# VH-VL binders against b7kms5: the designs that were tried, part 294

Target 1, 80 residues: b7kms5
Amino acid sequence: DTFETVRNTIRIESEVDESLRQLCHEERITKETWLEAAYLYLCEKPEELAQVIQLAQERLSQRKAIADYKRAKTMQERFL
Key: E = the ipSAE of ESMFold2; O = the ipSAE of OpenDDE; V2 = 0.75 times the mean of E and O plus 0.25 times the DockQ between their complexes.

## First folded at step 18 (VH-VL)

Design s_4 (framework fv_pozelimab; at its last look DockQ between E and O 0.77; V2 from the best seeds 0.64)
Fold by ESMFold2, look of step 18:
Formats: sequence, structure tokens, C-alpha cells
Structure s_4 (fold): chain C 80 residues (1-80), chain A 125 residues (1-125), chain B 107 residues (1-107)
Amino acid sequence: as target 1 above (80 residues)
Amino acid sequence: QVQLQESGPGLVKPSETLSLTCTVSGDSVSSNYWTWIRQPPGKGLEWIGEIYYSGSSNYNPSLKSRATISVDTSKNQFSLKLSSVTAADTAVYYCARDYTLDEGSEDFTIYFDYWGQGTLVTVSS
Amino acid sequence: AIQMTQSPSSLSASVGDRVTITCRASQGIRNDLGWYQQKPGKAPKLLIYAASDLQSGVPSRFAGRGSGTDFTLTISSLQPEDFATYYCLQHYNYPFTFGQGTKVEIK
């Protein structure tokens, strides 16, 4: 069977991406198959899924704060 | 689910102050930039200004002397006051989430991803 | 202020047609441009951010291109629900400015 796929853009923090890239290389898998497998595995484990969601929320908040800082700094320089 | 809703009087007399409130649900007003945009009937969109939680704000120079945007964290709201209004200020007013997306390194992007449904404010006689 | 000029101001096309809308900035804005769709009586809806990135839930028939001063929005196969006015927005520098809009009418 063929999988119908969706093309997506995602943005991964560079240190995490480097580590994930190394893991995928060593295990001879792709990032997309890793992401699919991780999600399917966690769907059967509500408690573990909740822990992953908690971490994701914390990382989202941190990345958002960084983005807002970059925006404020850049826009101040440009507006001058 | 993030939702924004504008509220305020639909009719304002010339020379008075237009005052609108945007109520945010499904997100914290303390976690983003927030923006006001207006659209005169049958015309295009005009950015009014924005505010960040810390109180820093930026305004369209065309409105800077008359516009004030503020945040009320206890009610999860942000507001627009536009003083000394004239008929030229008649428009549909939108509030929107002014999201900053991290693009890594020194990069970011901005988009307005959630909008209120808009409220018409008429300035007349 | 950075002026954003859209072309055409309006157009009429048939279902299935390829439609292209252009947006020109009065100075370089990198890829700091978004495309918004507005249907009558409704708030604008984000379609494209960063000039070319498709917002979640937006059909893949919408595509954005460009960098610097010249940008396009293409609808590869126009559908009846695509009747709307389309706006570009630059966020490179204050004040943020919209193009004047392009009205797409379906025959």
C-alpha cells in the first residue's frame, strides 16, 4: 500500500535537531518515520502522552519568549 | 481554541473618544503581541497599532497622537481608545492575535492568525 | 512608510482557472509578507506567512512566492469558495501596511 502524505514545514531547535538527526542516522530511519512512530506509540499511553504534551508546552513558551525578544530587538533597530 | 471578540459602542459622536475592548479566550493576553486593525466600509485594511504584555506599544504614525492600546490582564482583555474622532474614523474595527513565530537563529516571522469578527463603529452627528 | 501595491485591483475567472495576484513593496522587505483572504462580511483569514509558508488548514491550491519587493499569490485551480478579496501585508518595518486589495470574482 502507498501512504498518502502531506508536505509540512517544521522548525526544530538546532541542538535537538542535531541529536535527532544522529539518532535517525544510527537507527537507519528517517525523521518523518520517527515522528509517526513516536506519535502512534504515545497514543496508546495516555499518561506518557500527557508528560510529552507538558514538555511541549514548556518548550513552546520558551521559544515564544525568544521569538518575541528577537522581534522587539530587530524592530527597534529597523525603526530607527 | 483561541477566540477574540470585540465589544464597545457602535455609534460615537464627533470629537469624543472611541473605546473598544477585545476579550481573549483560549490564550493568555500576557503571551503575545495584540493588534487593532480597521477597515472603512468598502475600503482596505489599516493597521492601527500593537501592544506587548510588558506594556510596550507601537502605533501607526497616522494615528499615534490619538490612539492608545492597553492591556487588562485580570480580565484577559486588551483595549483601544481613539480620541477626537471624526467621520473619517468610521470603520469596522478588528482585534487580532499578533503572533511571533521563531524561525531559529536571528529570524522570526509575524502573522495575524486569530481575528475577532469585527465591530462597526460609526462616527456621526 | 512602505507602500504595498497589489495588481490587479480586481479580476474575474472561472472555476478551475489559475489565478495570480501580485504585490509590490516600495522597498525591500525580505520575505516579511503575509497573504490574507477576506470574504464579504467576515474578518480576514491568514493564508500564507513568510511569503511562501502555508498556514494550517489552508488548501494546497494556494501558493506564495517572492522575496525582496515582488511577491505573488497563486490559486492553482480556482474554486467557488475562493471568491474573496485578497490582501498582502508587510511586517518588515513599522507601520505595518496592507496592499489595497485584489477582488476575485467567479464567473
Scores: ipSAE 0.552, ipTM 0.859, lowest interface PAE 1.1, mean pLDDT 91
Fold by OpenDDE, look of step 18:
Structure s_4 (fold): chain C 80 residues (1-80), chain A 125 residues (1-125), chain B 107 residues (1-107)
Amino acid sequence: as target 1 above (80 residues)
Amino acid sequence: QVQLQESGPGLVKPSETLSLTCTVSGDSVSSNYWTWIRQPPGKGLEWIGEIYYSGSSNYNPSLKSRATISVDTSKNQFSLKLSSVTAADTAVYYCARDYTLDEGSEDFTIYFDYWGQGTLVTVSS
Amino acid sequence: AIQMTQSPSSLSASVGDRVTITCRASQGIRNDLGWYQQKPGKAPKLLIYAASDLQSGVPSRFAGRGSGTDFTLTISSLQPEDFATYYCLQHYNYPFTFGQGTKVEIK
């Protein structure tokens, strides 16, 4: 079997990443294959997928607000 | 399905003010930075400036004295005004979403992921 | 302003070729570098952000490398749809500045 991959840096909240890394280590899988498997599983679970999406949207909203603040602060400091 | 569309006069006389509007759909202008970029015919790209919904804006020093970017949250639009235009201001003008990506800690990155199709503005008598 | 020096200004290549474009910043910009593709009459398209992260939907034959002052965009195997002009963009500091562009033409 062959497949192509797309390389992206996945930036995960530190506490979540640590927990996920520990799980992957215990189960002898990788974070990448975990994400793939989780997504494929959810694709067959529309209600669960909807719940995950809602949670992800909330997390994104919070992260975005923080990101924009960081940008404003950091860019101002660099520009001055 | 974020979409941006530039609109405004394609012809402006020298010394007059160039005015363009970017209409955004599929995203709220109150949630991102928004930028203007231009490209003279056959030339490269030049960043004009950006605006946040709060009204905070930054401009290219080369255009700062003449450029004004504004945002209208009620219309989900942002606009560019460039005063005292000359032939050198003839260009295709693009509006784009200026997205900030969190990278953790104090880090972040920026990219322009959605662009308008661009609109040609010609400065001529 | 931070100067972005892109090289070469133009190159000719054939389908299947490996193509490398370089962008050098006049000062350190960490990984705050993006690559954009532009075809005639079209708006630029984001390919790479944060120096090496591939934008969703962009083929894996595109790769960005580098940090600090030296950056590269590589097309591992040039396809017909890849003939275009490519621009690097720094957004480390204002004003944001583009490289002068690299036109990839068919040989």
Scores: ipSAE 0.645, ipTM 0.894, lowest interface PAE 0.7, mean pLDDT 95
ESMFold2 (binder alone), look of step 18: mean pLDDT 90; pTM 0.928

Design s_5 (framework fv_pozelimab; at its last look DockQ between E and O 0.74; V2 from the best seeds 0.58)
Fold by ESMFold2, look of step 18:
Structure s_5 (fold): chain C 80 residues (1-80), chain A 125 residues (1-125), chain B 107 residues (1-107)
Amino acid sequence: as target 1 above (80 residues)
Amino acid sequence: QVQLQESGPGLVKPSETLSLTCTVSGDSVSSYYWTWIRQPPGKGLEWIGEIYYSGSSYYNPSLKSRATISVDTSKNQFSLKLSSVTAADTAVYYCARDYTLDEGSEDFTIYFDYWGQGTLVTVSS
Amino acid sequence: AIQMTQSPSSLSASVGDRVTITCRASQGIRNDLGWYQQKPGKAPKLLIYAASDLQSGVPSRFAGRGSGTDFTLTISSLQPEDFATYYCLQHYNYPFTFGQGTKVEIK
């Protein structure tokens, strides 16, 4: 069977990425296959999916707050 | 599904104030930066200014004394007022969501990922 | 203000051609540059952010390159839907400024 793939760019926090790369190396899998497997697994587990979504929302909120703070600080320093 | 829609009068007389509203649906106006951009017919794009939902705003220096951007969180809208307009202010006006992406360390990037369809404002007697 | 100069101002090309558009900043802007596509009567559409990162849903035939002052947008094999005007935008410092645009026309 053939898998069509889509090229995507994602940004992962460096500590999480380091841990994920280490896991993938030890298990002899790739990040993309891990991501696919994790999603497919969660599709069969509504309660666990809801917990992952909650954590993802919290992380997204935190990352957005950090990004907005960095922007405000940097642009204030640059703007005359 | 995030959607932006500009509204306001299409014809404004010289020396009067141009007033536009952008209605945001599918997300909260209090969650992002918001930007106004204009384009004279057949010409390029000009950044007017931006606002952070807490009320902090920045403007193009050529328009700063005449331009004001504000947010109305109760109506999920942000707006532009441009005073003392002339024929040079005739343009299509766009509102856009102004997203800040975290790049790590002390870095970030910006992009305008959702735009309204644009509304033509003509300044004429 | 940081001036963004695009070249060429317009070009004519055929379906299947490789097209390259250049954007030059009047001072260093790191990678704080985006590329936008605009078709007549439509709002601009984000293609590339951070100089080289492809927005979700944008075909891989679009590629951004550059850092500092010199940037390019390349379309590796032009398609009928790619005839449009392309703008670069710097967001390194206020005011944010667009290039003047590059119109890509059918030949």
Scores: ipSAE 0.530, ipTM 0.859, lowest interface PAE 1.3, mean pLDDT 91
Fold by OpenDDE, look of step 18:
Structure s_5 (fold): chain C 80 residues (1-80), chain A 125 residues (1-125), chain B 107 residues (1-107)
Amino acid sequence: as target 1 above (80 residues)
Amino acid sequence: QVQLQESGPGLVKPSETLSLTCTVSGDSVSSYYWTWIRQPPGKGLEWIGEIYYSGSSYYNPSLKSRATISVDTSKNQFSLKLSSVTAADTAVYYCARDYTLDEGSEDFTIYFDYWGQGTLVTVSS
Amino acid sequence: AIQMTQSPSSLSASVGDRVTITCRASQGIRNDLGWYQQKPGKAPKLLIYAASDLQSGVPSRFAGRGSGTDFTLTISSLQPEDFATYYCLQHYNYPFTFGQGTKVEIK
């Protein structure tokens, strides 16, 4: 069997990334296959998926706020 | 599910003010940058300006401060006004969502992920 | 304003061809570069952001490369639906500026 992959740049919060990297190293898997497996697992777990989505929404909100702040600051500095 | 739709007069007389509104559905105008882009017939794209939902705005100097962008959170809309129009302002006008993505550290990236279908505005007497 | 120069302005290609479009910035813009595809009568569509990140839903035959001043958009195997005009956009500084566009036509 063959499969196609989609190129993605995934940016993970540093502490989470480090923890995940360590886990993947110990289990001899990759972050990519971990994410794939985790998603597929959650697809069969509607309650757990809903919980993850809620957490993801909260994290996204936080990231958005940070990103907007960074942009405002950086663009102001570049423009001036 | 996010959709943008431009609306406004398709014909404007010279020296008058072009007024367009972009109605956003499927998402709130809050927490985003919103931009206007135009394209003269058969020509390339020109960035007009952008506004953050909080009111901060930036404009293309090429418009010589004729452009004003505003946000109406109560209507989930943002608008463009371009004063003292001439034939050179004839173009398809697009509204778009300007998305900011956190790239970590001090980095971020910007892209226009959702666009309106565009609306032609012709300046003619 | 930062000038974005695309090359070529137009090109003719056949289905299956490898197509490369370049965009040069008048100054360093890091990776703050996007690629957009526009078909006649339609709004531009985002293909690539951050110079090399593929937008969701965009076929993998599209690839963006580059950083600083020189950027490329590559279509590894041109498909019928890929005949369109492509634009690069810098958002490193105000005003945001587009390249003049590259029209990919059928040979």
Scores: ipSAE 0.535, ipTM 0.864, lowest interface PAE 0.8, mean pLDDT 94
ESMFold2 (binder alone), look of step 18: mean pLDDT 90; pTM 0.926

Design s_6 (framework fv_pozelimab; at its last look DockQ between E and O 0.78; V2 from the best seeds 0.61)
Fold by ESMFold2, look of step 18:
Structure s_6 (fold): chain C 80 residues (1-80), chain A 125 residues (1-125), chain B 107 residues (1-107)
Amino acid sequence: as target 1 above (80 residues)
Amino acid sequence: QVQLQESGPGLVKPSETLSLTCTVSGDSVDSSYWTWIRQPPGKGLEWIGEIYYSGSSNYNPSLKSRATISVDTSKNQFSLKLSSVTAADTAVYYCARDYTLDEGSEDFTIYFDYWGQGTLVTVSS
Amino acid sequence: AIQMTQSPSSLSASVGDRVTITCRASQGIRNDLGWYQQKPGKAPKLLIYAASDLQSGVPSRFAGRGSGTDFTLTISSLQPEDFATYYCLQHYNYPFTFGQGTKVEIK
């Protein structure tokens, strides 16, 4: 039961992904186990979890702005 | 949780203007594209158009001369006006979040992930 | 406008069947295609984006394939809740266009 997995697609900024890949390689773990461990650890630490959520919200806003910029530029070129 | 709800008159007379508003909660209208889609009873889906909060909009050419989408950031709403309606404009009208997902390397994808429940607008005498 | 043609327009199937729906674009659209499920009286629900990526909460029995002009949605083992109408949508270029729909009915 607790070992059933769900298939998910995630998209990580290249700089962060490279750093996370290096960490996981050095520590002999996988990205999946790191993500699970990080979340389970933070579940017991409400104030730390709130700080992570705030950073995640800031990053989401930045990534959304980049996506919207790419869309506007591409669709203008494509539609002309 | 993002929620969208359409509101407006369910009955509109021919030659008049259909006016609908979509109220957004759980997200800000100034952070995304927003779209209107319609579906005549028993028929398929037709994209009407979209707006980015800054006022940049794109319309289905079949409706471009009659359709206007606008945004009101103070009320967290976006709206559709469709002028000179006929019976052919009878449909269920949906509003939806028109999400742009960053895929890196100058790429992106689009999907409509949150929809209103839909509102039937009938054009009749 | 880019025309999206779905096949078949309707099909009849039993629980447990493997179902395949096709969508063809009148010109290349890369992988800029989504699949939506609509049940009677409800708004469409996003299943697949970018031709093959599952939306969160969508069962793994749904699979999208294709690129360019030819796309498929496959349901590997049809369940009672999967009887619905399915639409493809291209977002490669304006106007965004839906296929005409494929109705999946109980045999």
Scores: ipSAE 0.544, ipTM 0.862, lowest interface PAE 1.2, mean pLDDT 91
Fold by OpenDDE, look of step 18:
Structure s_6 (fold): chain C 80 residues (1-80), chain A 125 residues (1-125), chain B 107 residues (1-107)
Amino acid sequence: as target 1 above (80 residues)
Amino acid sequence: QVQLQESGPGLVKPSETLSLTCTVSGDSVDSSYWTWIRQPPGKGLEWIGEIYYSGSSNYNPSLKSRATISVDTSKNQFSLKLSSVTAADTAVYYCARDYTLDEGSEDFTIYFDYWGQGTLVTVSS
Amino acid sequence: AIQMTQSPSSLSASVGDRVTITCRASQGIRNDLGWYQQKPGKAPKLLIYAASDLQSGVPSRFAGRGSGTDFTLTISSLQPEDFATYYCLQHYNYPFTFGQGTKVEIK
């Protein structure tokens, strides 16, 4: 069997990443295959997918707020 | 999907003010940073400036005295005004989303992930 | 302003070739470096951000390396659709500045 992959850097919140890494280690799988499997599973679960999307949107909103703050602060310091 | 579209006059007379608008769809202008970039024909890219959702702007010093970027949240647009134009201001003007990515700790990165198709503005008598 | 010196300005290559483009910053910019691809009549397209992170949907034959002042974009095996002009961009400090570009032409 052959397949193509796309390389991406995924940055995960540290506590979540640690928990996920431990799970993957215990189950002898990878974070990549976990994400693939989880997504494919959710694609067949519209209600669960909607819930995950909502959670993801909330988390994204929080990340954006943090990122914007970091940027403003850091760039101000660098520019001054 | 996020889409950006530049609009405005393609011809401006010397000494007049170049005015362009970028219409954003698929995203709110108050959720990101927004940038203008230009490219003279056959030349490289030049960063003009950016605007924060708060209205705070940063400009290239080369254009600071002449450039003004603004946001209209009611129309989901942001605009560029460049005063006292000369032939040197002839260029394709791009608007872009300036995305800030949290990289943890105090680190972050910036990239322009969505661009308008660009609009040519020619300065000529 | 931080100067970005990109090299070469142009190069000729064949399909399947390994292509390397270099970008040097006049001062340290950490990993705040992006690579963009531009085809004639089109807007630039993001390829790599944070010096080495590949944008979603970008083929794995593209790779970014470097930190500090020296950066490279490598195309491991040039494809027909890769003939274009490439730009590096620093966003470490204002004003954000681009390299002068590298035109990758067909030999």
Scores: ipSAE 0.558, ipTM 0.874, lowest interface PAE 0.8, mean pLDDT 94
ESMFold2 (binder alone), look of step 18: mean pLDDT 90; pTM 0.923

Design s_7 (framework fv_pozelimab; at its last look DockQ between E and O 0.89; V2 from the best seeds 0.54)
Fold by OpenDDE, look of step 18:
Structure s_7 (fold): chain C 80 residues (1-80), chain A 125 residues (1-125), chain B 107 residues (1-107)
Amino acid sequence: as target 1 above (80 residues)
Amino acid sequence: QVQLQESGPGLVKPSETLSLTCTVSGDSVSSSYWTWIRQPPGKGLEWIGEIYYSGSSNYNPSLKSRATISVDTSKNQFSLKLSSVTAADTAVYYCARDYTLDEGSEDFTIYFDYWGQGTLVTVSS
Amino acid sequence: AIQMTQSPSSLSASVGDRVTITCRASQGIRNDLGWYQQKPGKAPKLLIYAASDLQSGVPSRFAGRGSGTDFTLTISSLQPEDFATYYCQQFYNYPFTFGQGTKVEIK
């Protein structure tokens, strides 16, 4: 069997990452294979996928707001 | 599928004002910083400036006195005006999305992930 | 302004070669560095952000390394489509500045 992978950096909120790490450890899987499996599962569950997407959009909005604030603050400090 | 497209006159006379508009699709201009970058023919890249939807902007000191970037949320566009142009301002002008990514703690990273195709502006009498 | 110096300015290589481009910042910029690929008549394309993070869709043969002042972009095995000009850019402080570029040409 052969397959190709794409390298990506995934940054996960710390509490979620810790919980996911523990789960993966207990189940002897990886975060990567978990994400793949979860996505493929959701692809067959349109209602559940829609719910996850909405949640993801909300989380992204929050991340952007935080990032923009940090950026503004940090850049001001770097200029001073 | 974010897309950016520059538009404006390709020819400007010396001492006049260069005006360009970037039309954004697939994303709201209120969700990111938006940047202008230029590249003289056969030369490297120069960051001009950026704008946030709130109106906050930052400029390259080399161009600050002449450059004005604005955003129009109703049209999902942002624009560049460069006054008192000379031959040195001849360049391909790019607009780009300036994405800020939270890396946790106090860290963040910035990158230009989506670019317009660029538009050549020639300054000539 | 923070100066970004790339080396070399140009290089000739063959398909399959390992290519390394260096970017040096005039001051510490942590990992706030991006790498772009530009082909003639096209806009720059993001390859690497945060010094070592590979942009989605970019082949794994591209790798960015470094922190502080010294950074490298490596192409492990040069492909025909990789002949282009590469730029580093710092995002540590305003104004954002680019390296002068490295043109990778076919030998």
Scores: ipSAE 0.305, ipTM 0.806, lowest interface PAE 1.3, mean pLDDT 93
Fold by ESMFold2, look of step 18:
Structure s_7 (fold): chain C 80 residues (1-80), chain A 125 residues (1-125), chain B 107 residues (1-107)
Amino acid sequence: as target 1 above (80 residues)
Amino acid sequence: QVQLQESGPGLVKPSETLSLTCTVSGDSVSSSYWTWIRQPPGKGLEWIGEIYYSGSSNYNPSLKSRATISVDTSKNQFSLKLSSVTAADTAVYYCARDYTLDEGSEDFTIYFDYWGQGTLVTVSS
Amino acid sequence: AIQMTQSPSSLSASVGDRVTITCRASQGIRNDLGWYQQKPGKAPKLLIYAASDLQSGVPSRFAGRGSGTDFTLTISSLQPEDFATYYCQQFYNYPFTFGQGTKVEIK
């Protein structure tokens, strides 16, 4: 049996990525297997999954605000 | 998930104002940029302009004197008005989410990920 | 404004063919380029952003490459659902501009 896989680019905040890389190295796993395991584990735990979703929504909002700020600043500079 | 739907009259007389509304579901108009794009029948795509919920807008210079985009946060909608229309303004009009993705550091990327189904506006007597 | 020129404007191909579409910008746009697919009577659909990043749900047979002024979209094994018109679009600077489109037709 072979898993069908999807290839995607993801963007992780640099300090989180550094910490995740260190964890994966110490545990001799990869980031993709960690992501799969974390999701599969949380699927069995509705309350914990909900808390992770709330944190993800907060981080998404923060990153979106930063992205919009960078866009406005950069496009003003390029347009002139 | 996010859905966009254009609405407005399909027929507009020459010299009058074309007016369209995009209704957003599954997202807030206050959380992104929003854009209008048009496509004359059998032709390519033309970016009309965009708006950020705070009222900041940018327009294609070819249409800037005639185009106005606005936001109604209470109805979760954004709108396009195009004045002094001619037959050259006959097109399918699309609204789209104009998403800014954080790339970290001082970088970002832009893409139009959700589109309305489009509405044909014909300019004719 | 930054002109986006696609080549070819049209092509005919068979299911299973490898198809390559080129997009050239009139000035450097870094990787600020997207690819969109449009089927008759439908809205465009985002395939690729940032020149090479595959949008969620898009099959891996689609691949984008390039930076600066020269970009390509490749379909490694054309499927029946891939017969459509493809557009590139730059978002480096206003106005955001599209290429004229490339129609991929059944041979």
Scores: ipSAE 0.555, ipTM 0.856, lowest interface PAE 1.1, mean pLDDT 91
ESMFold2 (binder alone), look of step 18: mean pLDDT 91; pTM 0.929

Design s_8 (framework fv_pozelimab; at its last look DockQ between E and O 0.71; V2 from the best seeds 0.53)
Fold by OpenDDE, look of step 18:
Structure s_8 (fold): chain C 80 residues (1-80), chain A 125 residues (1-125), chain B 107 residues (1-107)
Amino acid sequence: as target 1 above (80 residues)
Amino acid sequence: QVQLQESGPGLVKPSETLSLTCTVSGDSVSSSYWTWIRQPPGKGLEWIGEIYYSGSSNYNPSLKSRATISVDTSKNQFSLKLSSVTAADTAVYYCARDYTLDEGSEDYTIYFDYWGQGTLVTVSS
Amino acid sequence: AIQMTQSPSSLSASVGDRVTITCRASQGIRNDLGWYQQKPGKAPKLLIYAASDLQSGVPSRFAGRGSGTDFTLTISSLQPEDFATYYCLQHYNYPFTFGQGTKVEIK
């Protein structure tokens, strides 16, 4: 079997990443294959997928707020 | 799907004010920084400036005295005004979304992930 | 303003070739560098952000490397759709500045 992959950088919240790393280590899988499997599983679970999407949207909103704050802070410190 | 679309006059007379509007769909203008970039025909790219929904803006010093960027959250648009134009201001003008990515700690990065198709503005008498 | 110097300004290559474009900053910019691809009559397209991170959907034959002042964009095996002009962009300090561009042409 052959397949093509797409390279992407994934940045995960540190506590989540550590937990996921431990799980993957114990189960002898990778974070990449975990994500693939999780997504494919959720594709067959519309209600669960909707819940995950909502959670992901909330997390994204928080990340964006943090990123914007960091940027604003940098502008104040570096450019003003 | 985020989409940006530039609009405005394609022809401006010297000494007049160039006015462009970028209409954003698929995202709220209050969620990102928004940028204007231009490209003279056959030339490279020049960053004009950016604006955040709060009104905070940054400009290229080369254009700061003439450039004004504004945002209209009610219309989900942001605009560029460039006063006292000359032939040197003839260019394709692009609007773009700045995405600020959290890289952890105090680090972040910026990239322009969505662009308008660009609109040519010609300065001619 | 931080100056971004790309090299070469243009190059001719064939399909399958390995292509390397360099960008040098006049001062350290950490990893605050992006690479953009532009085809005639089209808006620039993001390829690489944070010096080495591939934008979603970008083929893996594209690779960005470097930090500080010296950066490279590499196309491991040039494809027909890769003939275009490439720009580096620093956003470490205002004003954000682009390299002058590198036109990749068909040999």
Scores: ipSAE 0.447, ipTM 0.851, lowest interface PAE 0.7, mean pLDDT 94
Fold by ESMFold2, look of step 18:
Structure s_8 (fold): chain C 80 residues (1-80), chain A 125 residues (1-125), chain B 107 residues (1-107)
Amino acid sequence: as target 1 above (80 residues)
Amino acid sequence: QVQLQESGPGLVKPSETLSLTCTVSGDSVSSSYWTWIRQPPGKGLEWIGEIYYSGSSNYNPSLKSRATISVDTSKNQFSLKLSSVTAADTAVYYCARDYTLDEGSEDYTIYFDYWGQGTLVTVSS
Amino acid sequence: AIQMTQSPSSLSASVGDRVTITCRASQGIRNDLGWYQQKPGKAPKLLIYAASDLQSGVPSRFAGRGSGTDFTLTISSLQPEDFATYYCLQHYNYPFTFGQGTKVEIK
């Protein structure tokens, strides 16, 4: 059997990316395989999955607010 | 997941006010910018304006004197009013989610990822 | 306002063809450009954002390139579902403006 893959673009906060890159290097794995393994592992653990989802929702809300702030600030500067 | 649907009268008389509502499901109007875009029959797309849920809005200068966009958070809707319409305002009107993506490094990008199906508004006597 | 000029306005192509559409901005817009596909009777659909980033679920045969003033959308092997009108959009500065569109038709 073969692993068919899909190419995607994701954006990770630089501090998190640095930590994840260091972990993957030390463990001799790739970010892609880590993401797949983490998801598959959590599918068998409903309580842990719920905790990850809650954290993801909190981070999403924070990133949306930051993005909207950057947009408003940049557009103000361009109208000067 | 996110769905947008335009509603409002399909026929408006000249000099009157065109009024449209976009109902959002699967997301909160408080979570993003929202935009109106129109397309005259057989022609291209024209950005009308946008609103952030707090009431901050930006309009195409060609329409600023006539266009008003507003948000009703209790109904999870945003709306467009366009006053003093003429035949030139005949178009399909779309609402869309106006998403701001954080790219780090004090930067961002914008895209319109969810659109309503569009509603034709005809201005005719 | 920043003018967006697409070329060509229309083209005819066969399934399997490589198609390239260009979009030129009247001033520099960095990579603040998106590509949208519109089929008759339907709303536009986002294909590419930030000039070159493929939206999730969009086939890899679509590719965007460019920065500054000159941008391209390429379809590497045209499929039956790709016959549509394509628009670029700049969101660098207000008002946000679309190109006039490029209609891709069956030959």
Scores: ipSAE 0.480, ipTM 0.844, lowest interface PAE 1.5, mean pLDDT 91
ESMFold2 (binder alone), look of step 18: mean pLDDT 90; pTM 0.927

